# Ledger of designs, part 4: VHH binders against Protein farnesyltransferase/geranylgeranyltransferase type-1 subunit alpha (RAM2)

Target 1, 316 residues: Protein farnesyltransferase/geranylgeranyltransferase type-1 subunit alpha (RAM2), of Saccharomyces cerevisiae (p29703)
Amino acid sequence: MEEYDYSDVKPLPIETDLQDELCRIMYTEDYKRLMGLARALISLNELSPRALQLTAEIIDVAPAFYTIWNYRFNIVRHMMSESEDTVLYLNKELDWLDEVTLNNPKNYQIWSYRQSLLKLHPSPSFKRELPILKLMIDDDSKNYHVWSYRKWCCLFFSDFQHELAYASDLIETDIYNNSAWTHRMFYWVNAKDVISKVELADELQFIMDKIQLVPQNISPWTYLRGFQELFHDRLQWDSKVVDFATTFIGDVLSLPIGSPEDLPEIESSYALEFLAYHWGADPCTRDNAVKAYSLLAIKYDPIRKNLWHHKINNLN

## First folded at step 5 (VHH; framework vhh_7pa5_2)

Design s33 (from h4 with D99E)
Fold by ESMFold2-Fast, scan of step 5:
Structure s33 (fold): chain B 316 residues (1-316), chain A 124 residues (1-124)
Amino acid sequence: as target 1 above (316 residues)
Amino acid sequence: QVQLVESGGGMVQPGGSLRLSCAASGFIFSIYAMSWVRRAPGKGPEWVSTISGSGGSTSYADSVKGRFTISRDNAKNTLYLQMNSLKPEDTALYYCARELTTYYDSSGSEFDYWGQGTQVTVSS
């Protein structure tokens, strides 16, 4: 640990003296000092080791302060140009950032700064990013910032080779993990210029197998619809997929609409929604769509009854 | 900021034992696989052993399997190599290294930080 001297710099005060805006009645003297020093050094455009350390101290207290991240980036860019080993310098900066990220996994500025460092790096490595991504996902497998950063890395490095298997592993760990299903969709959208007949069949089988395990899981049903929409010209609405979905709703479409207590249970309300969407696209099956949405409103998903009524109205 | 510092090397007779340590600082030690790599005089580097970040998985070169044990203490940010039944062929400079691996493939791993090395000499 190094301690730097600032006796040659006069802190610039922060003025929040409006009586109606006293949201923070008191700052610590240390916080006021740090912020005053930062304002002074920024105004002087000082790109020095003491300025770098000051930014670290401020980030420890106020990691959401946008200006300090931009200032640190300017200092790092300057200091790396004077370093005998630029790769080592930036790798050490990333190691420091790993510590900061662990303490603040949902801070936007941290992940944005990480992207900036990789863009600056003369030889960036996706392999170097994987340990922190694994640690963060192991801690919170649905962290939006971690998943977004992983997607950015895949695009930045043009490397998708392990992403389908990775998504499969996360889905095996927690079949309800919508972030993993979303990442699987990201793979198909970005990694494949063309989908082969074998890949198409294998993916549909994967989806149907996961639905069969937990028919009342919304994630694979949403994914199935998205996958079919992505490859619409090739998949259309495969009769096998429609027939498969129909196995989860019993005979409810052939029964008269009665009171909720008289209607049978079904294995999946999401199957019924999926089929309603499919039938709603064809004038010949609109009556089936209307009945399916009505059944959702009456019995199988009454909490969203206003949504189902709106969908019926849009069919007319 | 980032440092890997090896210690515990020395001179020992054949059949003897040594315990190497590697003190790590400046990064989150527990999330990285760590390796021991050795270099004998006039030879190229030879991978010796790897341990996963959690310590749950270990692997060894055939030449040291059954004689060497790799371990780590994540609370102390320290990597260890217990070397038993030492042979003259084990004479080398031993390096602690931070390993970069893919999620699915640990072969062909890249190392981004190396220690200074610690000398192990086995001779009678």
Scores: ipSAE 0.033, ipTM 0.574, lowest interface PAE 7.6, mean pLDDT 86

Design s34 (from h4 with D99A)
Fold by ESMFold2-Fast, scan of step 5:
Structure s34 (fold): chain B 316 residues (1-316), chain A 124 residues (1-124)
Amino acid sequence: as target 1 above (316 residues)
Amino acid sequence: QVQLVESGGGMVQPGGSLRLSCAASGFIFSIYAMSWVRRAPGKGPEWVSTISGSGGSTSYADSVKGRFTISRDNAKNTLYLQMNSLKPEDTALYYCARALTTYYDSSGSEFDYWGQGTQVTVSS
């Protein structure tokens, strides 16, 4: 650790409100000193190496402190402009940020700051971002911030070429990983203006194969509905998809509703929900939708019965 | 500060062996693929070998395959290149480089940090 001289700076006292009053005892004298120095340097608009180091020390103990990230960004922007090698300067900053990110995987300011650094970088690289993204996803495959940042990178770099295969690999690892299914949908929404007939057929087969492996998995059913809505003009609720979904509910639509004890088990309540949604879009099949939602409320998903009644009431 | 410092170069006779080392600091060594790249006098850079962050996968240029072995010790933040059956054509400055890895990327496609290089001279 470097030790900088602050003898020329008078620390500004921490401004506390009534909410902070009860927590002030938890502040160390060192933390109070660091915050006081930061407030003083911010007040002076000092953009110096000692200010940069001070922000790192504060981030180490208070990474959620929004003001310090903005101050660090201003210092970095200033110092990079005076550097002989701007690319090297910003790459070193990203290397520092990698360590901070691993220690704080669910801190949103870190990912926001990373975006700001890439926007500032004269030659940013998506490849530079992938090692940390892979490590973070390997540690927590459902971390919202990591998935959100990867999506941002795809859009920022206009690069989607590896994303479908990446999503497939994560789904093969854990078929219940909704984040991977959501990312697969992100690919179709953003990477393709037009889907080919081969791509459409291959994707439907992928979905159906995954549903067949675990019919009571909500993720691929939600994905199928979304995929159908996204490419409605191409799919037209293909009878093959509807017929496939019907294989998981037996003949329950032809049976009288009666009591729950009189109804058979079905392979997937999500298949029934999928079909109810489909039938609810057409006035000619409204009665099928009503029956399907009623069956969900009575037997196949009674925990969400109020949701199913709401859906029935909103049918035209 | 990010540093890559190579060592282990020197003069050796044809058929001899050398072990190069690269000491890395200033970044999380274990998450990055690492490569060896060489530059012979009057020629452009030639990629030699890459190893994944975990050490689980390696790749080699055809000219060195079967003779060179890349390895790493993540606990020591050190990259190695074991060079056997050396030929005069292996004479070059050998650079340690940090490789940017993608899940589907080919090895050695992009490097963002380089060491200063260590000289290897193969002559009788």
Scores: ipSAE 0.154, ipTM 0.607, lowest interface PAE 5.3, mean pLDDT 86

Design s36 (from h4 with T101G)
Fold by ESMFold2-Fast, scan of step 5:
Structure s36 (fold): chain B 316 residues (1-316), chain A 124 residues (1-124)
Amino acid sequence: as target 1 above (316 residues)
Amino acid sequence: QVQLVESGGGMVQPGGSLRLSCAASGFIFSIYAMSWVRRAPGKGPEWVSTISGSGGSTSYADSVKGRFTISRDNAKNTLYLQMNSLKPEDTALYYCARDLGTYYDSSGSEFDYWGQGTQVTVSS
């Protein structure tokens, strides 16, 4: 970029009593110079091109400094108001931010600043956000900040039309990706005031198909329970879903409880947990719930046996 | 700064070929769909072709299909348009544009950056 002259500015000393190894490393001569210049320009409330460039240099070495992001936002807000093309100015700022974001994918100030830019933008575009979101998710499909920002965009733009298909694509890529299943739930919670019978049937079929592919995957079982709770009363669970879950536990409920070696293997311990939860909601099937939780504790999930005993004790 | 700089235009006889290039800078080129759009004298802009960020999907206007080929080199941040069997009707100023096409739509429906354009003149 352009080189700027700072000979008219006297750096202000860094105010800190921290002397650990991290602080010593970060207080190199170059870093001290940049921070001193930033403090001086902030104290003068200078909202200039050289101040904007200085904030970029500081962000490159210290992206976690909240103060520098706030200062840059004030500069951008001022400079955009004087720009002949505000949309172009803010789009250029977003393009600069894309590069910074790639270098710092888990920095929450970057995503917060991005939200502030979209709120400032006179005609923000969700389409403009999608390429960087896709790149970041392709690199790390479980990045909490990226998923949170995408959800914020859906709410900010009131646009959910592509989210179900997007979640489906990521689940197809990695069926164990719990972030994708969580995002699919976000869609149903936020995008639909009224759900058609066709949509509900299609969604149940999607879930059951994914469970059938990998019965011992926790994510779609957790999702199925949540989906049933969201759209059906506990006592009105679809018998088709219960029958489907039962296919993964064999005849284990009809066998006497004995030593673990006497019990057969089952296709999914999560199916047994799902059924135990369902049966636990109804006093008429409480004995089935107790047996199912007991079997989980004894053989099918003994590492969590204290959890299963707790669930039994909480049955009314 | 964001820049799109077109080159490779010129004068050519009907039936000839030209290869246009667009050098991109100031944004992450590989994640955006890119398009070619042309404006002929006395006419509005006409979309010519789009290529997805990965280069896996391409689309063309009916008027150029089979004659033009869009491609990209993400390592060089460069977009290309190979134009074959050129006709007088292809005479126009050619712009490269960044396409905000969604994950579900590779067609050129929304553009936020444009180059200055490069002139293509097809005449006998």
Scores: ipSAE 0.413, ipTM 0.746, lowest interface PAE 2.6, mean pLDDT 87

Design s37 (from h4 with T101E)
Fold by ESMFold2-Fast, scan of step 5:
Structure s37 (fold): chain B 316 residues (1-316), chain A 124 residues (1-124)
Amino acid sequence: as target 1 above (316 residues)
Amino acid sequence: QVQLVESGGGMVQPGGSLRLSCAASGFIFSIYAMSWVRRAPGKGPEWVSTISGSGGSTSYADSVKGRFTISRDNAKNTLYLQMNSLKPEDTALYYCARDLETYYDSSGSEFDYWGQGTQVTVSS
């Protein structure tokens, strides 16, 4: 790349709204000059190669400044229309953006800009998005922006084909990864209008298998509840699930509520909470729900005592 | 700017060896699978070999299996193809290509960037 000449452009002065301490700390003389040039070129509505390069230089030092991303998008839209190969032009822009994204994984503007580029693209490819998504998740498997962007891609491309396998891989790597469990739920909510009973039964077995591996893991219990709520009318395995959950609380419901020292340990406090929710929905088992919440308050989750009392009071 | 630049081609006698290189720039090389694809005179493109981003997985066309070895150096952003026991039928223009295949995606190879190619001629 060549260095551009700006001798024909007068930089516009920095206004008082950029006097915030954070912006002041980021101000070198070079940064002030770049911002002044950007303000001038924006005022002229210049959509040129030198303007594109200027936006890249500013993004390198100040990627959170919304105005510069909007200006770059306008330049890219214009230059794309003059390109011999718009697909290649936008693919190169996405490759540039991959580097910027890697350096700024929690920047909202970068992911928003990426969506805008895919909407401009004449033949966007979900396959092209997967390598950067994988790299970012490998670096931080719970990055909200990366997961949100992957969900957006699934909806934009109407492609959910590999999402269950992907979620399974992440859960296999870290069974406590709530983002992976949340993404798996996203699949069931959005992937298709018709879901077979075999698919639902297989998913229920997957959940139970993961709970069996680590019973004191909140994520699959929260997921199980959500899955049952989503498919309540279709899941006729409720008794099987309740029987399964009961295996993790021993005989605590048969024992008198005394001092915490007299109560045994259980394999999962989350199983007890799950059962309390289930029993609370049925008048015939309301007393079991009250006892379960009381046990959580007294021994198995005393830090949330007020929450458990609130849940008891809401049982009608 | 995205570039794939092949080198290492030339003329060689049957049974000889050549090592092709592809220098990549303008993208995060280490996260993409890379492939070698060749085009013989008057024929369509033929896939030769693929290597995963990490280098942990490789695959080869039946016609080159046991004779060619694909490798990569992610620190140098370079892809290699070691070609041994060369045959006249290996004569072709060899391209390196960025491969968008992932292990969650079983729907055919998709290549979005190609180099300019390097000529390999095997002649007695």
Scores: ipSAE 0.388, ipTM 0.742, lowest interface PAE 3.4, mean pLDDT 87

Design s38 (from h4 with T101P)
Fold by ESMFold2-Fast, scan of step 5:
Structure s38 (fold): chain B 316 residues (1-316), chain A 124 residues (1-124)
Amino acid sequence: as target 1 above (316 residues)
Amino acid sequence: QVQLVESGGGMVQPGGSLRLSCAASGFIFSIYAMSWVRRAPGKGPEWVSTISGSGGSTSYADSVKGRFTISRDNAKNTLYLQMNSLKPEDTALYYCARDLPTYYDSSGSEFDYWGQGTQVTVSS
């Protein structure tokens, strides 16, 4: 039935602060009745087709209502146990959820519920998740929930084989997309116990190529530092990376610090910050780190001068 | 509720044409690659054609290249297969199927939903 009868159920009064807040969304008597019916069915622990439909109606209006998602999950577990085809039943539930997700892309409960469905599924498929992930990322390429869910899928399925190429594609689409750079780091942290010399060389070349395209982009510099820290034993002493970064600051370390007006432009303040951090790790180059942080405070990033002074004071 | 409903089958003479349709509902049609798969009497299923979610890329089995054209109307949630220059060997039950995607933006040859099928008979 598309229309269910509730004449046998008395709506429960809703006189709570939470209900007052939810009613603000609709400002309708119909919404109050709908919530009253939900409360009544929940109190009876009714796990029926009409209860399932009621949860969908409430989710359409109040998707952040935590209790309704738990109730729907209990109904789905019960219904699937009575189904002749559990896989088909859960796949249809995921298809319903795809539409709800598209309408509410920043709702935590929806992505949490999706994870619960995959855990319940007897043969879950990462490939089945790809269309909704692509649709959501195409709509908002920086959506935290979409990226978090994709990472969860990689861990849940133990499948990272396409993630490096995926991150590359998103970076090519928007080089400033920090979410894509963060996902690329997620790959190295979780997919690789050991990095080969070829992988190391290829990754450094990728980073340097992207920095060369837009030197004043913070994302690849933050990524480079993280990558160096992750593979410290293989990268921290690599003079090629330091030499590369130095090409973006000109000769500012050789110039006297007089007034900001006397200092030249540099191609990247982030290169200077990267080098300051690197030099600060070695007592032999501490003076270079102090000068670099001082230059950031005075001219190249004066908005964060207190941060740069703090960095200088914490050099060992 | 997820449904794939095929139509447009029938009987035709060799060299004739038919246009198959598949009406999809209960999922976001535009984000899935869709395929046509056929099954001839006494034979296993044979993949015929695939179209990407956007409609920007299509692929065909060698046996139907140049004769069949796959298309879609995402506004109407409908998949089509235009079949020209039909041969007796094209006689089969034709299924509409939803593809599981690949990162390479191509069909993974895995299908999670199938329609009921529509019969195509080519004979003199």
Scores: ipSAE 0.280, ipTM 0.677, lowest interface PAE 3.8, mean pLDDT 86

Design s39 (from h4 with T101Y)
Fold by ESMFold2-Fast, scan of step 5:
Structure s39 (fold): chain B 316 residues (1-316), chain A 124 residues (1-124)
Amino acid sequence: as target 1 above (316 residues)
Amino acid sequence: QVQLVESGGGMVQPGGSLRLSCAASGFIFSIYAMSWVRRAPGKGPEWVSTISGSGGSTSYADSVKGRFTISRDNAKNTLYLQMNSLKPEDTALYYCARDLYTYYDSSGSEFDYWGQGTQVTVSS
């Protein structure tokens, strides 16, 4: 890094609770000087190359300092407007931000700033975002900020064309990855107003195949219920889904409700929960729903017995 | 700042070999696919080869398969092209390019940064 001259600037004392906490964790004379200079330049509303460099130095040490990100955005906006090549200027800023993001994967301000840069960019590219998103997901496949930012990109660019395949790949890598299942649902909610018969059959088969591999995995059961509810008015496949779910609960609905020791094991408590929700929607199958919730409360999910009792009480 | 600087070009006889290098700086080199693209006198750009960010996947134009090898050293931020059994038809300016290629997109390569190029001349 080049050293800039600040001899014309008087550092301002920093007097906030946040500053006190940061000083306890990261106190150095250099840090104190940088923060004082930043306060002074912010107070002067200076939008200069030396101010841009100072914000980078502070972000390297204190990336959670909200005010510095807002200040940097104002500087970038100003300098971009004076640049001979706005696209190149903003692409270089994104390249700088990639390094900062890699070092701080769970920092909210970084992802918010990235969104602001894409909104400012005259020709933003979703393809340009994909390498850093892949790196971050490869490092932590459940990082909420990365998944949220990818969803934001899909909406911002109105581009969902690769999201189903992407979700499938991450589910193949880890069938328990609820973030991947949630992202697959995000696709159906936002990319499709109407589902074709072929798409419906293919998606149902995908879900059923994944459930068959690990019947006691909550993620695909939650996904199946959500998928069915999303297209409920259009779906004629409920009987096939109900029949499939029934294969995981044995004959427990035909047995009297006894002590937990007398009831058999089942392949999936989530199948029983899924069936209870289905039967609970129809007055004609209310008794089946009551029995299923009672079995969940007594044996198959007793930790949540109060939830199951509330479900029974809310049936009409 | 972002820079791609090619080197290693020169004049060589048919059947000879050259190793091109591209020194990258100003971005996270390891997360981007990188490509070699050439432009022969009087012709448009021709894609030569691509390597994934990790180096785990490579692809080549049919005209260079079996003769050229693309590789990278992520610790050194350097891309390489080993060119063997060179032909007069390989004479071109060779460019290093950052490739926004993704596995899911069959629309082809999209390049956002280019080097200045290095000249390769194959003649007897």
Scores: ipSAE 0.437, ipTM 0.757, lowest interface PAE 2.8, mean pLDDT 87

Design s51 (from h4 with R98K)
Fold by ESMFold2-Fast, scan of step 5:
Structure s51 (fold): chain B 316 residues (1-316), chain A 124 residues (1-124)
Amino acid sequence: as target 1 above (316 residues)
Amino acid sequence: QVQLVESGGGMVQPGGSLRLSCAASGFIFSIYAMSWVRRAPGKGPEWVSTISGSGGSTSYADSVKGRFTISRDNAKNTLYLQMNSLKPEDTALYYCAKDLTTYYDSSGSEFDYWGQGTQVTVSS
């Protein structure tokens, strides 16, 4: 721990809102002092070692204070420009940030600051980021900020080679993990120009096997639709995939629309929605789309009947 | 891991019968169409027959229509080909093939997996 003297700095008073006080926003005298010192040093645009330490103390108690992260970044930029070893300086900053990140997994400013440090670094390493990404996802496999940062790293480093296997591991652990399915789609969007017929076939098998395990899981159905749209024109969807989806709805499209109690149960309402979407893209199959959406409205997903009626009204 | 293992081949005289079996594992057998494909010595692969996942639809090459019957037992993950009135021209290595996306008949199907094959020799 380094000790710094602030006797030459008069703390600026924390802005007081009577409404905030009435809402029981309470501040300790130490917190008021730290914030007052920060406001004073920011106003002076002081870029010093004592200012750097002050920002760390404030981040420890108020990590969501966005102004302090920008101030720390300005201090780090200034100090690194005067450093004889920029790589060592920035690696030390990343080491400090690792601890802060582990303590604040859902803080937007931390991940934003991490991106800024990697952009500033003369030799940034995706390999260095992987342990913290793994640890954070192991703790909360659906953390939006961690997944967003992993995608940013893939784009920043132009490296996608391990992402399919990683997504597969997470889906195997929890088949309902929509974040893992979304990340798998991110891979295909960025790799679409080099896809082979074998890779396309393997991916379709993966999707269909996961759907068959849990037919009423929305994630792989949404993913299948996106995957087909990415590699096939909507009007030219693979008829074999359509036949697959049809296995989950029985003969419901061949039966007259009666009362809900007279209609059979189906294995997946998402299969019916998938088929309705496909048929809705072609004027020749518009009647099939109308029937499928109508069946969703009256029996298979009546809680969203207004959505299904809207879909019918917007058919081309 | 997808595995397809054919059996039931052998030597038979013209006019004889054989039943081929294919034991499937590593995938959900009941949702995929399955096919038999053969390769005669010095020739390319020839599609023989396809059966839908449910077993409700079957199709056959003109060369075997009326003589061969494709069937499946989804409870046992097994595909069958009953071969009757065998001709010398039916001599070939017979492969069990899995179609990834076919649930109905298609003679132009693209297959993702094949077995090792089982030899059928019709000779007199």
Scores: ipSAE 0.000, ipTM 0.080, lowest interface PAE 25.6, mean pLDDT 82

Design t01 (from h4 with F27Y)
Fold by ESMFold2-Fast, scan of step 5:
Structure t01 (fold): chain B 316 residues (1-316), chain A 124 residues (1-124)
Amino acid sequence: as target 1 above (316 residues)
Amino acid sequence: QVQLVESGGGMVQPGGSLRLSCAASGYIFSIYAMSWVRRAPGKGPEWVSTISGSGGSTSYADSVKGRFTISRDNAKNTLYLQMNSLKPEDTALYYCARDLTTYYDSSGSEFDYWGQGTQVTVSS
């Protein structure tokens, strides 16, 4: 039978401050019944098949009520221990959760619950997680919860082997996708104890190629600085990177600082910021940093002039 | 409840044709690759064919290339295997399996759900 009998339990009324807020939204009698039954079964600590079904019905209509997720987790943990095939049981729970997740892509509790299920699983699989993660990122490539969960999976499984290719594909689809650039950095921070000379060269070429396509895109410039800082002892702000950046600012460093109308346009204000940061790290090039920040304040990024003045003052 | 239910098997003469179906339920069918795997008596499982979640990519074992065609109908949550020019060596239990491989991870097929199998017998 699909319908369970609840004649032995008395529904408990909703007693939270949330009632006043929800009075502006129409309640159904069915919603009141489900919530009352849930409160009653929770108070009894009942871990039964009817309780599991009830939590699914409530999650379908009110997935943001966080106590219901904790209750379902306790029921699942109990029923899993009674199951002869724990792997199959938890895999079916994950399949149920996939549908719930697609309907609620920005619900933090769903992703937290998913992590808890993988921790319970005797043989969890990262490959099993990838289809839903890909579908959700394809739908919303900037969903913070999905990206955070993918990073958690990489660490949980100690598996990073496909992450550069995945980040590359997303950057190819949308070069402005800062989440993809951030994920690529996550790979370098966590996946590699040692980077080979070939990997360094290939990554620098990837970055420079993407900058060349859209020089006024902030994401690859921020990424380049971060990558250089991460591997400072290997790269040491190599002249090749500095020389590349200078190709986007013309001859503005050799020109006197005049009125904004007298200064030429440049291909990238982010290149100028990158160079200013580089020069500002070395006392011997402080004058170059001051000039670059001054040019940003006067012409190339005047909206943030107070930030650039602050940067100059901190060069001491 | 996840279920994979195969149908369409039977007895056929060499050179004949059969169409296998696999009805899937209890998960989001369209996001997973699906495979056909067969097992002859006394032998281990032999991978036959895979189709991507979107249906845009297919692959086949060398022994069936040009004779078998894998397809899917995501609106009906159904996987198909059209088998033409059948040989006695094709005699086996044919299983529908959910394939965990993705476009980014092609390091070999990994299956987490299997149907009960449907018998195909090609009589000599």
Scores: ipSAE 0.394, ipTM 0.737, lowest interface PAE 3.2, mean pLDDT 87

